# VH-VL binders against q8ixk2r445to577: the designs that were tried, part 76

Target 1, 133 residues: q8ixk2r445to577
Amino acid sequence: FFGMLQNKGLTDYCFDYNPPDENQIVGHQVILYLCHGMGQNQFFEYTSQKEIRYNTHQPEGCIAVEAGMDTLIMHLCEETAPENQKFILQEDGSLFHEQSKKCVQAARKESSDSFVPLLRDCTNSDHQKWFFK
Short names: E, the ipSAE of ESMFold2; O, the ipSAE of OpenDDE; V2, 0.75 times the mean of E and O plus 0.25 times the DockQ between their complexes.

## First folded at step 3 (VH-VL)

Design r27 (framework fv_retifanlimab)
Fold by ESMFold2-Fast, scan of step 3:
Structure r27 (fold): chain C 133 residues (1-133), chain A 121 residues (1-121), chain B 111 residues (1-111)
Amino acid sequence: as target 1 above (133 residues)
Amino acid sequence: QVQLVQSGAEVKKPGASVKVSCKASGYTFTSYWMNWVRQAPGQGLEWIGVIHPSDSETWLDQKFKDRVTITVDKSTSTAYMELSSLRSEDTAVYYCTREGKYYGSYAMDYWGQGTLVTVSS
Amino acid sequence: EIVLTQSPATLSLSPGERATLSCRASQSVSYYGDSYMNWFQQKPGQPPKLLIHDASNRATGVPSRFSGSGSGTDFTLTISSLEPEDFAVYFCQQSWSTPYTFGGGTKVEIK
């Protein structure tokens, strides 16, 4: 699958990655922003290795979660996906991070960004349901 | 249609706690964020925090975090804001307000009538 | 936190005149073409009423004489021709970052 990764509960918000420097696309947090349909910052690919891949800029980025953290960070993709970069998009729409046993939830952040995806204990909340548009 | 009905005025002594209710009707309660905002007499508006009724995800202004608890009861479509250790500076009208959806954005579109909480010795 | 500064504190005008209200944010509340600034109208004894959302979009039922503009840190609410019912206090509010914050208000009063 590929396209905009949209939240069911926070209905018009999508995964968005806007690196501040086009020459350094990794190390920054993935955010949620209004789905605009223009591709670029919001265009992701879900791979057979269970990666959420950002291919708009070079080098290619893969969403990861560092041990003990709850934020989704852009890392460099690897030939064989490491466990911290694997997300299972389940049939009910939940996005399960297998290494942490947690689900990705649309949440408010105490920062300059209004909304971000965060790891939370899995629930049946629509804020934890995602789909490609 | 959409209505937010709050509990009545309260008079409290310093050091007491108060719990204000906000009963929602006319929409799907679990689909919208519920904010709490206060206004001291003759002053501006001050945001307290927000809760999403579907999963009780809550965000509070840091200045209130050790004194405020926001909760919901899904079965009655009611939100609650409890403020403890009351001071005279907490005298204000307290509002609940829903974040409505306008295309892809959210804004506080419906407000309760307000609950006056007076803290006096 | 983001601090919102409204000016003037009071604006004394007559019906039919244009009102221009300013709101300045201590940091940008805009991202990729959208601006997370809302405007509210409040009359004595009533809760605030949403007037403008996302800098320039009128809320449902709000008359066309109300318009919002601006981006980044500088925002304006304009009332093109004041009606008697428009004399009220107006607040700006940012929804970019928690804690949500409000401006101190601009009172539009009859001259």
Scores: ipSAE 0.162, ipTM 0.747, lowest interface PAE 4.4, mean pLDDT 88

Design r28 (framework fv_retifanlimab)
Fold by ESMFold2-Fast, scan of step 3:
Structure r28 (fold): chain C 133 residues (1-133), chain A 121 residues (1-121), chain B 111 residues (1-111)
Amino acid sequence: as target 1 above (133 residues)
Amino acid sequence: QVQLVQSGAEVKKPGASVKVSCKASGYTFTSYWMNWVRQAPGQGLEWIGEIHPSDSETWLDQKFKDRVTITVDKSTSTAYMELSSLRSEDTAVYYCTREGKYYGSYAMDYWGQGTLVTVSS
Amino acid sequence: EIVLTQSPATLSLSPGERATLSCRASQSVSYYGDSYMNWFQQKPGQPPKLLIHDASNRATGVPSRFSGSGSGTDFTLTISSLEPEDFAVYFCQQSYSTPYTFGGGTKVEIK
């Protein structure tokens, strides 16, 4: 499925990817921003390989988490999805990152009024529940 | 000027279904989650579930998943809660309530007047 | 599911007295400084009315004599000096995780 990936607990916020430079569309952190319903920078696809793809621009980006990190970063998609790019969207709405055994959580960015998705220990918090709109 | 107006009291026999309506006005209906909560006579409050009117995304308490259907009619700004296979223990006042938005959170800020559903043979 | 336990079940007091109501959660409903606990007031024949949201924030129009406090698993609603209209049932409710749950209620009644 595809669409805007919205957080249950952080009402009105969606996954958003807005790279600062059109010549470098990968390598930047995924953020959360007010859902606008227009797709574009908030349009993602959840694939059969358990990737979260950003295919608004070419080449297509895939959300990844590097070893030891907790931030979600846009990387280049590969022919076969590597483990750091696989997220399991579970029945309860949790988005489980198998490689780290952690869940994606909506969180306040330190010392900021901005919000970002981060890997955290899995809980039953609504801030760890996601759905496509 | 937010108002939630619910349908009138219902008397049903065991095994029947009941459908309660909740008409919203005074705000953008598609921008807020709508919750359903019930209260048996002399008892506490029990959350049933919620729906977001923009896309009909629903979240339900596991206890009600097999018997409850929550829907919306965007053209009339009305939410509906249908409970099937009624039993006497379903006798309660059923409330619709809006989830008001606060910085990074939400709370049930406006409530309908309640609909008494009585299940008796 | 998160279980909320309110105590006492009944609180018998006179106008002018301080009321202190407790709500305990079976697990933490706090996350990095925010606590997802709400308080409601209910009078006979009426729907619940939002009193406090997110542990300590008064809802619009709620008198200053009402205050909420607490974090983690232990929360308190305080009414500094009871007015006649404050005799009602009070419920706590967690918005940390679906399914949302309510406490059993504390009835504040005239002594």
Scores: ipSAE 0.077, ipTM 0.737, lowest interface PAE 5.5, mean pLDDT 89

Design r3 (framework fv_retifanlimab)
Fold by ESMFold2-Fast, scan of step 3:
Structure r3 (fold): chain C 133 residues (1-133), chain A 121 residues (1-121), chain B 111 residues (1-111)
Amino acid sequence: as target 1 above (133 residues)
Amino acid sequence: QVQLVQSGAEVKKPGASVKVSCKASGYTFTSYWMNWVRQAPGQGLEWIGVIHPSDSETWLDQKFKDRVTITVDKSTSTAYMELSSLRSEDTAVYYCTREGKWYGSYAMDYWGQGTLVTVSS
Amino acid sequence: EIVLTQSPATLSLSPGERATLSCRASQSVSYYGDSYMNWFQQKPGQPPKLLIHDASNRATGVPSRFSGSGSGTDFTLTISSLEPEDFAVYFCQQSYSTPYTFGGGTKVEIK
């Protein structure tokens, strides 16, 4: 699948990645922002290796979660996807991060400058359900 | 038509707890965030927190985290805010307010009438 | 948290005059062309009423004499010609990040 990765609970919010500058593609946190359909910042590809790729930029970025963290960070893609970059998109729309045993949730953080996708214990919440548009 | 109807005024002793209700009607309760905001007499507005009724996801201002619990009852379309360990400085009008979607952004578009909570002494 | 500073605290004007209210944020509340600043009107004994959302969009039923402008950290609410019912307290509020915060309010009073 590819396109805008939209949240069922926050109905108009999509995965969004706007790197600090074009020379610093890695290390920035993935955020949620109003789905705008203008490509680039909101265009993602779900691959056969269970990666969420940001392919509108070179080198290609892949969403990852570092051990012990709950934030989704952009990393460089590898030829063979490492475990921290694998997300299982399930039939109910949940996005399961197997290495941590947690699900991606649309969330509000007390100190956050915007809505962000975070790892949380898996629930039946619509905030944990995602689909490509 | 959208309506938020809050419970009546409360007078409490210091150290007690108060639970304010907010009954929603005229829209799909589980599709909108519900915020709680308070206003001490003659003072400005202070945000307490927010809940989404679909999954009870809750975010609170850090200063209230240890004393406030926000809950919902989906079967009655009612939100609740419980504030414990009441102090005289908690005397305020407490509002529930729906966060509606406006062109993709969210704004508190409908407000309850307010519930005055008075803490004696 | 994001601190909102409103000025002036009190604005004394006569009906028919233009009112200009300022709200300054301690950090930008704008992203990708949108600004997450809202304005509310409050009259004594009543809950706040939404006037402007997302910096410049009038809420349903709000008269055209009310307008909002600004981006980043600096925002303005303008009332082009004050009517008697416009004498009230006005609050700005940011929805950019939690905790949501309000400005201290500007009281528009009869001169």
Scores: ipSAE 0.007, ipTM 0.622, lowest interface PAE 9.2, mean pLDDT 86

Design r4 (framework fv_retifanlimab)
Fold by ESMFold2-Fast, scan of step 3:
Structure r4 (fold): chain C 133 residues (1-133), chain A 121 residues (1-121), chain B 111 residues (1-111)
Amino acid sequence: as target 1 above (133 residues)
Amino acid sequence: QVQLVQSGAEVKKPGASVKVSCKASGYTFTSYWMNWVRQAPGQGLEWIGVIHPSDSETWLDQKFKDRVTITVDKSTSTAYMELSSLRSEDTAVYYCTREGKYWGSYAMDYWGQGTLVTVSS
Amino acid sequence: EIVLTQSPATLSLSPGERATLSCRASQSVSYYGDSYMNWFQQKPGQPPKLLIHDASNRATGVPSRFSGSGSGTDFTLTISSLEPEDFAVYFCQQSYSTPYTFGGGTKVEIK
C-alpha cells in the first residue's frame, strides 16, 4: 500500500513529514496536516516488513517509536526492520505498534503546534483508524 | 439542525470553580471536535481548548492547563468546561463551538449562545 | 503562538461604501496552496458567526458582498458595499496550529 495515510476520525488529516532542514531528514516528529493530494511530504509506503516508509528523500526514512515514548519519529530505514519500526495495519484500520502493544491515534498535544499521531492504549475509536488514499 | 445550548449565567466568588455545560443536538456528537472560547466584556476572543467526544482527547492552551478541565458525557451529548481558582479577570462570556469539516480544513461553524461567568467578591 | 494583528482597529464608513479589513500573521499560516485563516462577524449580545473559512471560501448563507483573500502572512476581508446589518466587529482566526488564535478585531461602525 502506498499513498496518503489518512485518519478516519480526523477525516481530512494525513500523516505528514516536513523536516526543518532538507539535509537532515531524520530525528523529527511525524505530524498530521490537512491532506493536499500532492504527494511529497504526505506520501508514505507500507511495506511487507510492516514499515511505514517516507519516500520523498533518499536515503528513505522509516517511522519509529523509541522505548518509553509515545511520539512517532523518523529514523533511517534498515536492511532488516527493527521492532520499533514495525506497525501492523489491522483489518479494522488500526495501526498496532507491536513492540509497545499500543495503537497509533490522531491527537493534539499541548506541547505541539499541530495535530500529531501518537501511541495510546488500543480502542475502537475512529481516531485510531487509518487508511491509504 | 445543529444546536448547541449552554447552561445559564453564573456568579462566583474568587477562589471558587465554575462548570459550564454545552448540550449538542442535530448531528453525531462523537464525530466533531468541540472547542471552548471565552470573551471578556468588550474584549477579543480567547481560545481555551478542545475535546473530541469519541475518546476524550483534549488539547488546552498552556495558560489554562492548570485550571481547566474539559469533559464530555456521550449519553447526553453534553460537553463541559470546568475552570477552578477563579479570579476577577476570568469574568467573561464562555462559548462552546463545534469544528465543522470542510475539504482540507476545520472551522468553528456552530456556536452556543454563550454563558456569562461573573467573578466578584 | 501565532499572533494575529488586525488593522485598522476601527473603520467608520457609511452604507454603500467599500470596507477593507486587514489581518497579518506573525508567521505563515499557509501550506501547499491552502491558507488556514478564517473570518468571523460578531454583533453585540451574539456569538461570533463564521463568514469566511480557509482565506477565501464563503460560509453557507453569507452574502456575496463578503470576500476573503490573501496567503502566507497577509489576509484581507472585503465588504464590497456595506449594508446596515454589516456594522459589527470582525475577527480573523488561524486554524494552522494550536493554540488557535484570534486577531484583536476591527470594528466597522456607522460614520
Scores: ipSAE 0.021, ipTM 0.669, lowest interface PAE 7.9, mean pLDDT 87

Design r5 (framework fv_retifanlimab)
Fold by ESMFold2-Fast, scan of step 3:
Structure r5 (fold): chain C 133 residues (1-133), chain A 121 residues (1-121), chain B 111 residues (1-111)
Amino acid sequence: as target 1 above (133 residues)
Amino acid sequence: QVQLVQSGAEVKKPGASVKVSCKASGYTFTSYWMNWVRQAPGQGLEWIGVIHPSDSETWLDQKFKDRVTITVDKSTSTAYMELSSLRSEDTAVYYCTREGKYFGSYAMDYWGQGTLVTVSS
Amino acid sequence: EIVLTQSPATLSLSPGERATLSCRASQSVSYYGDSYMNWFQQKPGQPPKLLIHDASNRATGVPSRFSGSGSGTDFTLTISSLEPEDFAVYFCQQSYSTPYTFGGGTKVEIK
């Protein structure tokens, strides 16, 4: 799958990656922003290795969650995907993070952008349901 | 039509707790965030927190975190705000207000009529 | 916490006059071309009513004499020609980050 990764519950919001320093494409948090339909910062690829890749720049970025954290951050992709970069997009639309056994949820942030994807205990909430548009 | 109907006025003693209800109608309750905001007599507006009824995801202002619980009952389309350890400074009108969607953005578009909570000895 | 400062605290004007209300944020409430500033009107004994959302967009049913502008940290609500029903308190509110915060209000009163 590839395209804009949109939330079912927060219906107009998509995964978005817009780092403040264009020379450092990794290390910053993935956010949710209004879906604009033009790709760019919102274009992601879901791979056979269960990665969510950001292919807009070279080298390619892969979304990861550090142990004990709940935020999604951009890392460099590796030839063989490490466990912290693997997300299972399930039939019900849940995006399951294998290493933590948690699901990606559209949630509020206490600072700057209001909405971000966070790891939460898995529920049947529409805020945990995602699809590629 | 969208309506938010709140419970009636309450008079409480210092140290007590109060639970205010907000019954929603005219829209899909589980599709919108519900905020709680208060206003002390003659003062400005103060945000307490927000809940999403679909999964009970809750965000609270840190100053209320130890005393406020926000919950929902999906079967009755009702949101609740419970404030404990009441002080005279908690005397205020408490409002529930939903966040409506406007071209992908959210704003507090419908408000309950308000519930006056008076804390006095 | 983002602090919103409204000025003036009180505007004393007559019907037919133009009202200009200011709201200044302690930090930018704009991101990716959008500004997360809202305006509310409140009359005595009533809950606040949404007037403007996202800096410049008029809410449903709000008369065209109300307009909002601004970005970053500086925002303005303009009422082009005051009607009797417009004498009220006006609050700005940011939805950029939690906790959501409100300005102290500007009271528009009859001269």
Scores: ipSAE 0.144, ipTM 0.736, lowest interface PAE 4.7, mean pLDDT 87

Design r6 (framework fv_retifanlimab)
Fold by ESMFold2-Fast, scan of step 3:
Structure r6 (fold): chain C 133 residues (1-133), chain A 121 residues (1-121), chain B 111 residues (1-111)
Amino acid sequence: as target 1 above (133 residues)
Amino acid sequence: QVQLVQSGAEVKKPGASVKVSCKASGYTFTSYWMNWVRQAPGQGLEWIGVIHPSDSETWLDQKFKDRVTITVDKSTSTAYMELSSLRSEDTAVYYCTREGKYYGDYAMDYWGQGTLVTVSS
Amino acid sequence: EIVLTQSPATLSLSPGERATLSCRASQSVSYYGDSYMNWFQQKPGQPPKLLIHDASNRATGVPSRFSGSGSGTDFTLTISSLEPEDFAVYFCQQSYSTPYTFGGGTKVEIK
């Protein structure tokens, strides 16, 4: 799968990655922003290694969650995907993070960004359901 | 026709707790965020917090942390805000307000009529 | 938290005059072409009413004499020609991050 990764519950919002520094493409939080249909910052690829890959800039980034954390951070992709970078896109649209055993949810967090994807206990909420557009 | 109907005015003693209700109608309750905002007499607006009724995801302003609980009852399409350890400075009109969608953005588009909570000895 | 400063605190004007209200944020409330700034009108004894969302978009039923502008940290609400019903308190509010915050309000009063 590839394209804009859109939330079923927060219907007009997509995964978005806009690093503030062109010389440091990784290390920043993934956010949710209005789906614009232009690809660019919102274009992601779901790979055979269960990665959510961002390849708009070099080096290529892969979304990861650090142990004990709930935020999705852009890391460098590796030849063999580490466990913290593996997400299972399930039949119902849930994104299951293997290492933490939690699901990605569209949420609000106290930060400069108003909407972000966060790890939460898995539920049947539409805020935890995602699809590529 | 969206409507938010709040419970009636309350008079409480310092140290007591108050629970204000907000009954929603005219839209899908579980599809929209519900905010709570208060306004002391003659003063400005102060945001308390927000809840999403589908999963009870809740965010509060830190100054209300430990005194405020926001909950929902999906079966009755009702949101609740409970404020404990009341002080005289908590005297205010409390509003529930729906966060609606506008071209993918969210704004507080419908407001309840307000509930006056008076805290006095 | 993001602090919103509204100026002036009070505008004393006559019907037919132009009102210009300012709201300044302590940090940017804009991201990729979107500005998370809203304006509300409040009359005595009533809840606030949404006037402008996303800095410049009028809410349904809001007259064209009301316009919003700005991005980043500096925002303006303009009423091109005041009508009697426009004398009210106006609040700006940011939805960029929680906690949501409101400005202190600008009271537009009849001179």
Scores: ipSAE 0.136, ipTM 0.737, lowest interface PAE 4.9, mean pLDDT 88

Design r7 (framework fv_retifanlimab; at its last look DockQ between E and O 0.63; V2 from the best seeds 0.00; counts 0 for: pae E 11.8 > 2)
Fold by ESMFold2, look of step 4:
Structure r7 (fold): chain C 133 residues (1-133), chain A 121 residues (1-121), chain B 111 residues (1-111)
Amino acid sequence: as target 1 above (133 residues)
Amino acid sequence: QVQLVQSGAEVKKPGASVKVSCKASGYTFTSYWMNWVRQAPGQGLEWIGVIHPSDSETWLDQKFKDRVTITVDKSTSTAYMELSSLRSEDTAVYYCTREGKYYGNYAMDYWGQGTLVTVSS
Amino acid sequence: EIVLTQSPATLSLSPGERATLSCRASQSVSYYGDSYMNWFQQKPGQPPKLLIHDASNRATGVPSRFSGSGSGTDFTLTISSLEPEDFAVYFCQQSYSTPYTFGGGTKVEIK
């Protein structure tokens, strides 16, 4: 699947990646932003290796979660997907992170008006349901 | 001013189909989930399903998914619910209702006036 | 699906009295401090009207005598001093996950 990765519960919000340096895309956090489809910030690909790729730039980025963290950050993609870059987009729309055994949820960052995808214990919440459009 | 105006009452025989419309005004139609909920006479409320008009992403209660089709027409800001293979148990008032956006959550904040569908032989 | 059980089924009270309505969910509808429980009022011949969203927040134009509380599986709607227009049926509804579900209702009627 590829396109904008939208949250069911937090309607009109999509995965968004806006690194401050176009030539250095590693190490910055993925956010949620209003779905707009403009520019390159909201285009992602879900691969057969269970990666979520930021595939509009070279070098390609893959979403990862570092051990002990709950934030989704950009790493470089590798020939064989590392365990921390594997997400299972399940038939019910949940996005399961294999290494942590947690699900991606739309969450409010620090009680601000900003939203981010975070790992949380898996539930049936619509805030943990995702689809490509 | 948000308004949801539904089509008029229908009388149907068992086995027929009915298509209820819900015309929205006073807000950006494509920005809000639209639900369908029914209420049989003297009974409680039963959720049927929801559609996001921007892309037609749809979720249905499993009990209805063989018989219900929910659609939208973005050009007229109108949602539709079609229920096929009608039975007497489908006699109910059918409501459309919009999900408003609240603190990272959603609530059914505006409701249509309801459409009575009567199924009788 | 998440079953919502409302009690009592009928609450017979006089104007000026306090009404306390209960809604119990078959599983938690709360997540990280947010509770996905809503309350609706329905008068005869009318569609439901949103009173409370997210367990405790009054919808626009709802009088301050209405308040909601609770978390997890147990939720309460309180009407601090009943007015004549408050005699109606009240439904709880969860928006935690699909299928969204409603409680069976509590009818608040004049004693």
Scores: ipSAE 0.006, ipTM 0.589, lowest interface PAE 11.8, mean pLDDT 87
Fold by ESMFold2-Fast, scan of step 3:
Structure r7 (fold): chain C 133 residues (1-133), chain A 121 residues (1-121), chain B 111 residues (1-111)
Amino acid sequence: as target 1 above (133 residues)
Amino acid sequence: QVQLVQSGAEVKKPGASVKVSCKASGYTFTSYWMNWVRQAPGQGLEWIGVIHPSDSETWLDQKFKDRVTITVDKSTSTAYMELSSLRSEDTAVYYCTREGKYYGNYAMDYWGQGTLVTVSS
Amino acid sequence: EIVLTQSPATLSLSPGERATLSCRASQSVSYYGDSYMNWFQQKPGQPPKLLIHDASNRATGVPSRFSGSGSGTDFTLTISSLEPEDFAVYFCQQSYSTPYTFGGGTKVEIK
């Protein structure tokens, strides 16, 4: 599916990707920001390969989590999605990262951007429930 | 309608621990972040941390991480802040405060009456 | 952490006068059109009271003489005509990033 990926617990917050400039469209952390409905930096596609794809700019980006990390980073999409780019959007709204066996949670950050999606142990918290809008 | 009622004043010796309670009423407790802020006599405000009662997600200022524990009891709509290894510099009024949702931000819109914690030998 | 600097530390004014209070952040607390700056009023023996949220929006029940403005790093709280009950300490506070931080306060006192 595609659109704004919104959090059930932080109801006004959506996945947001706003790199420093258009020449640096990969390699930065995905953040959460107030849902604005303008598309662009908040428009994502969930694919049949279980990717969360950012295709607003070229080259196309895919959200990934590196081994041992809990932050969601924009990577280049590949012809066959690697395991670190696979997220299972479950019926209950949880977003399960297959490689780490953890769930994406809306969380606070100590540095810039007061909210970010992070990998955490899976719970039934509304902060771990996501839906496309 | 919204009320935050805190426990009474405490006098503690250096090295002791103190646990302050904050009972919420008049709103859905699990829908709002609960912050803890302190103010030393005649001084400014200092943020300690925040908890979300729905899942106990907690964020603390690095200064307090080793000494503060924030918890909630959903059944009684009560938040708790426990500060250990007390020093004289911890003498302050401690406030619990709810974050309400406002436009593009969350703001601390309702505050408890404050709990004076005095640390003296 | 984001440092908030309030100036002046003290304003000595008479009822009916205009008060202008400044708050400067060590880095921008604005993003995509929104500013994560709040203003509080505190009177002796009382907890702080929310006056302004999101830089420029008055909290419920706050009189129209209070207004907030600014974006990025520079913010202002204005009281257009001081009433006796407005003599208090005012704090700015950012919610852009944790830890949340407060300015040192501006005391508005009667001349």
Scores: ipSAE 0.163, ipTM 0.748, lowest interface PAE 4.4, mean pLDDT 88
Fold by OpenDDE, look of step 4:
Structure r7 (fold): chain C 133 residues (1-133), chain A 121 residues (1-121), chain B 111 residues (1-111)
Amino acid sequence: as target 1 above (133 residues)
Amino acid sequence: QVQLVQSGAEVKKPGASVKVSCKASGYTFTSYWMNWVRQAPGQGLEWIGVIHPSDSETWLDQKFKDRVTITVDKSTSTAYMELSSLRSEDTAVYYCTREGKYYGNYAMDYWGQGTLVTVSS
Amino acid sequence: EIVLTQSPATLSLSPGERATLSCRASQSVSYYGDSYMNWFQQKPGQPPKLLIHDASNRATGVPSRFSGSGSGTDFTLTISSLEPEDFAVYFCQQSYSTPYTFGGGTKVEIK
């Protein structure tokens, strides 16, 4: 699967990544932004290694969850996907992070009108359901 | 103004299929989810499924996954619901309904007039 | 699926009286301060009409005598003073999770 990764509950919002430096693509947080389909900021790929890849530059970036964190951060992809980069896009639309055993949820950023994907306990909320568009 | 106009009443025999249409106008068809809901005579409302017309992403109630197909024709701004292997208990008024965007929530704000589907031997 | 239970099944009242309708969800339908509960009015031979969205917001054109309240699992639709045209069936519906589900309805009938 590839394209825009869109949330069901938070209508019209997609995964978005826009690093400040195009030559340094790792270390920043993935956010949610209105789906626009323009450019590469919203283009992701779900791989057979259960990675969510950001394929705009080389080396390729993969979404990871750092220890003790609930945010999605861009790391470099590895030949063998590390455990903190493995996600399962399930049949019900939930995006399950294997290592934390939590689900990716479209969440409102505190003290902001912006939104971010966060790891939360898995529920049946549509805010935890995702699809590629 | 937003309008949803559905196809006319259908009478079918058990085992047959029915395809109901819903023509949308007055808004950007590809920007809003379109739901299908049915109501058996004298009964409550039952959600069938929803489709996003832009890419045909579809979510269905598990109850209907094997028998229902929801599609759209973007060129005519028309949504379709096809129900196969009809049973007597499928007798109901079928509604299409747009899922509008509201603060904090999305709600079924416009409805078609309904299509009565009668299944009888 | 989330089960919505409405009570009472039938409410017999006279014009001018206050109507209180309840809807209970099998699980919370609230998220980030928003409650994904909607109310519909349905009259015979007509499709449902949206009355309230997000638990407490009146849809466009809905009279002020209609109000919604509640959060989590318990929600209420109130009609402060019933008008003759208000006698109908009212449904709650949750948009928190697919499959979307409706309550069984409350019939508000004239006494």
Scores: ipSAE 0.757, ipTM 0.915, lowest interface PAE 0.7, mean pLDDT 94
ESMFold2 (binder alone), look of step 4: mean pLDDT 93; pTM 0.948

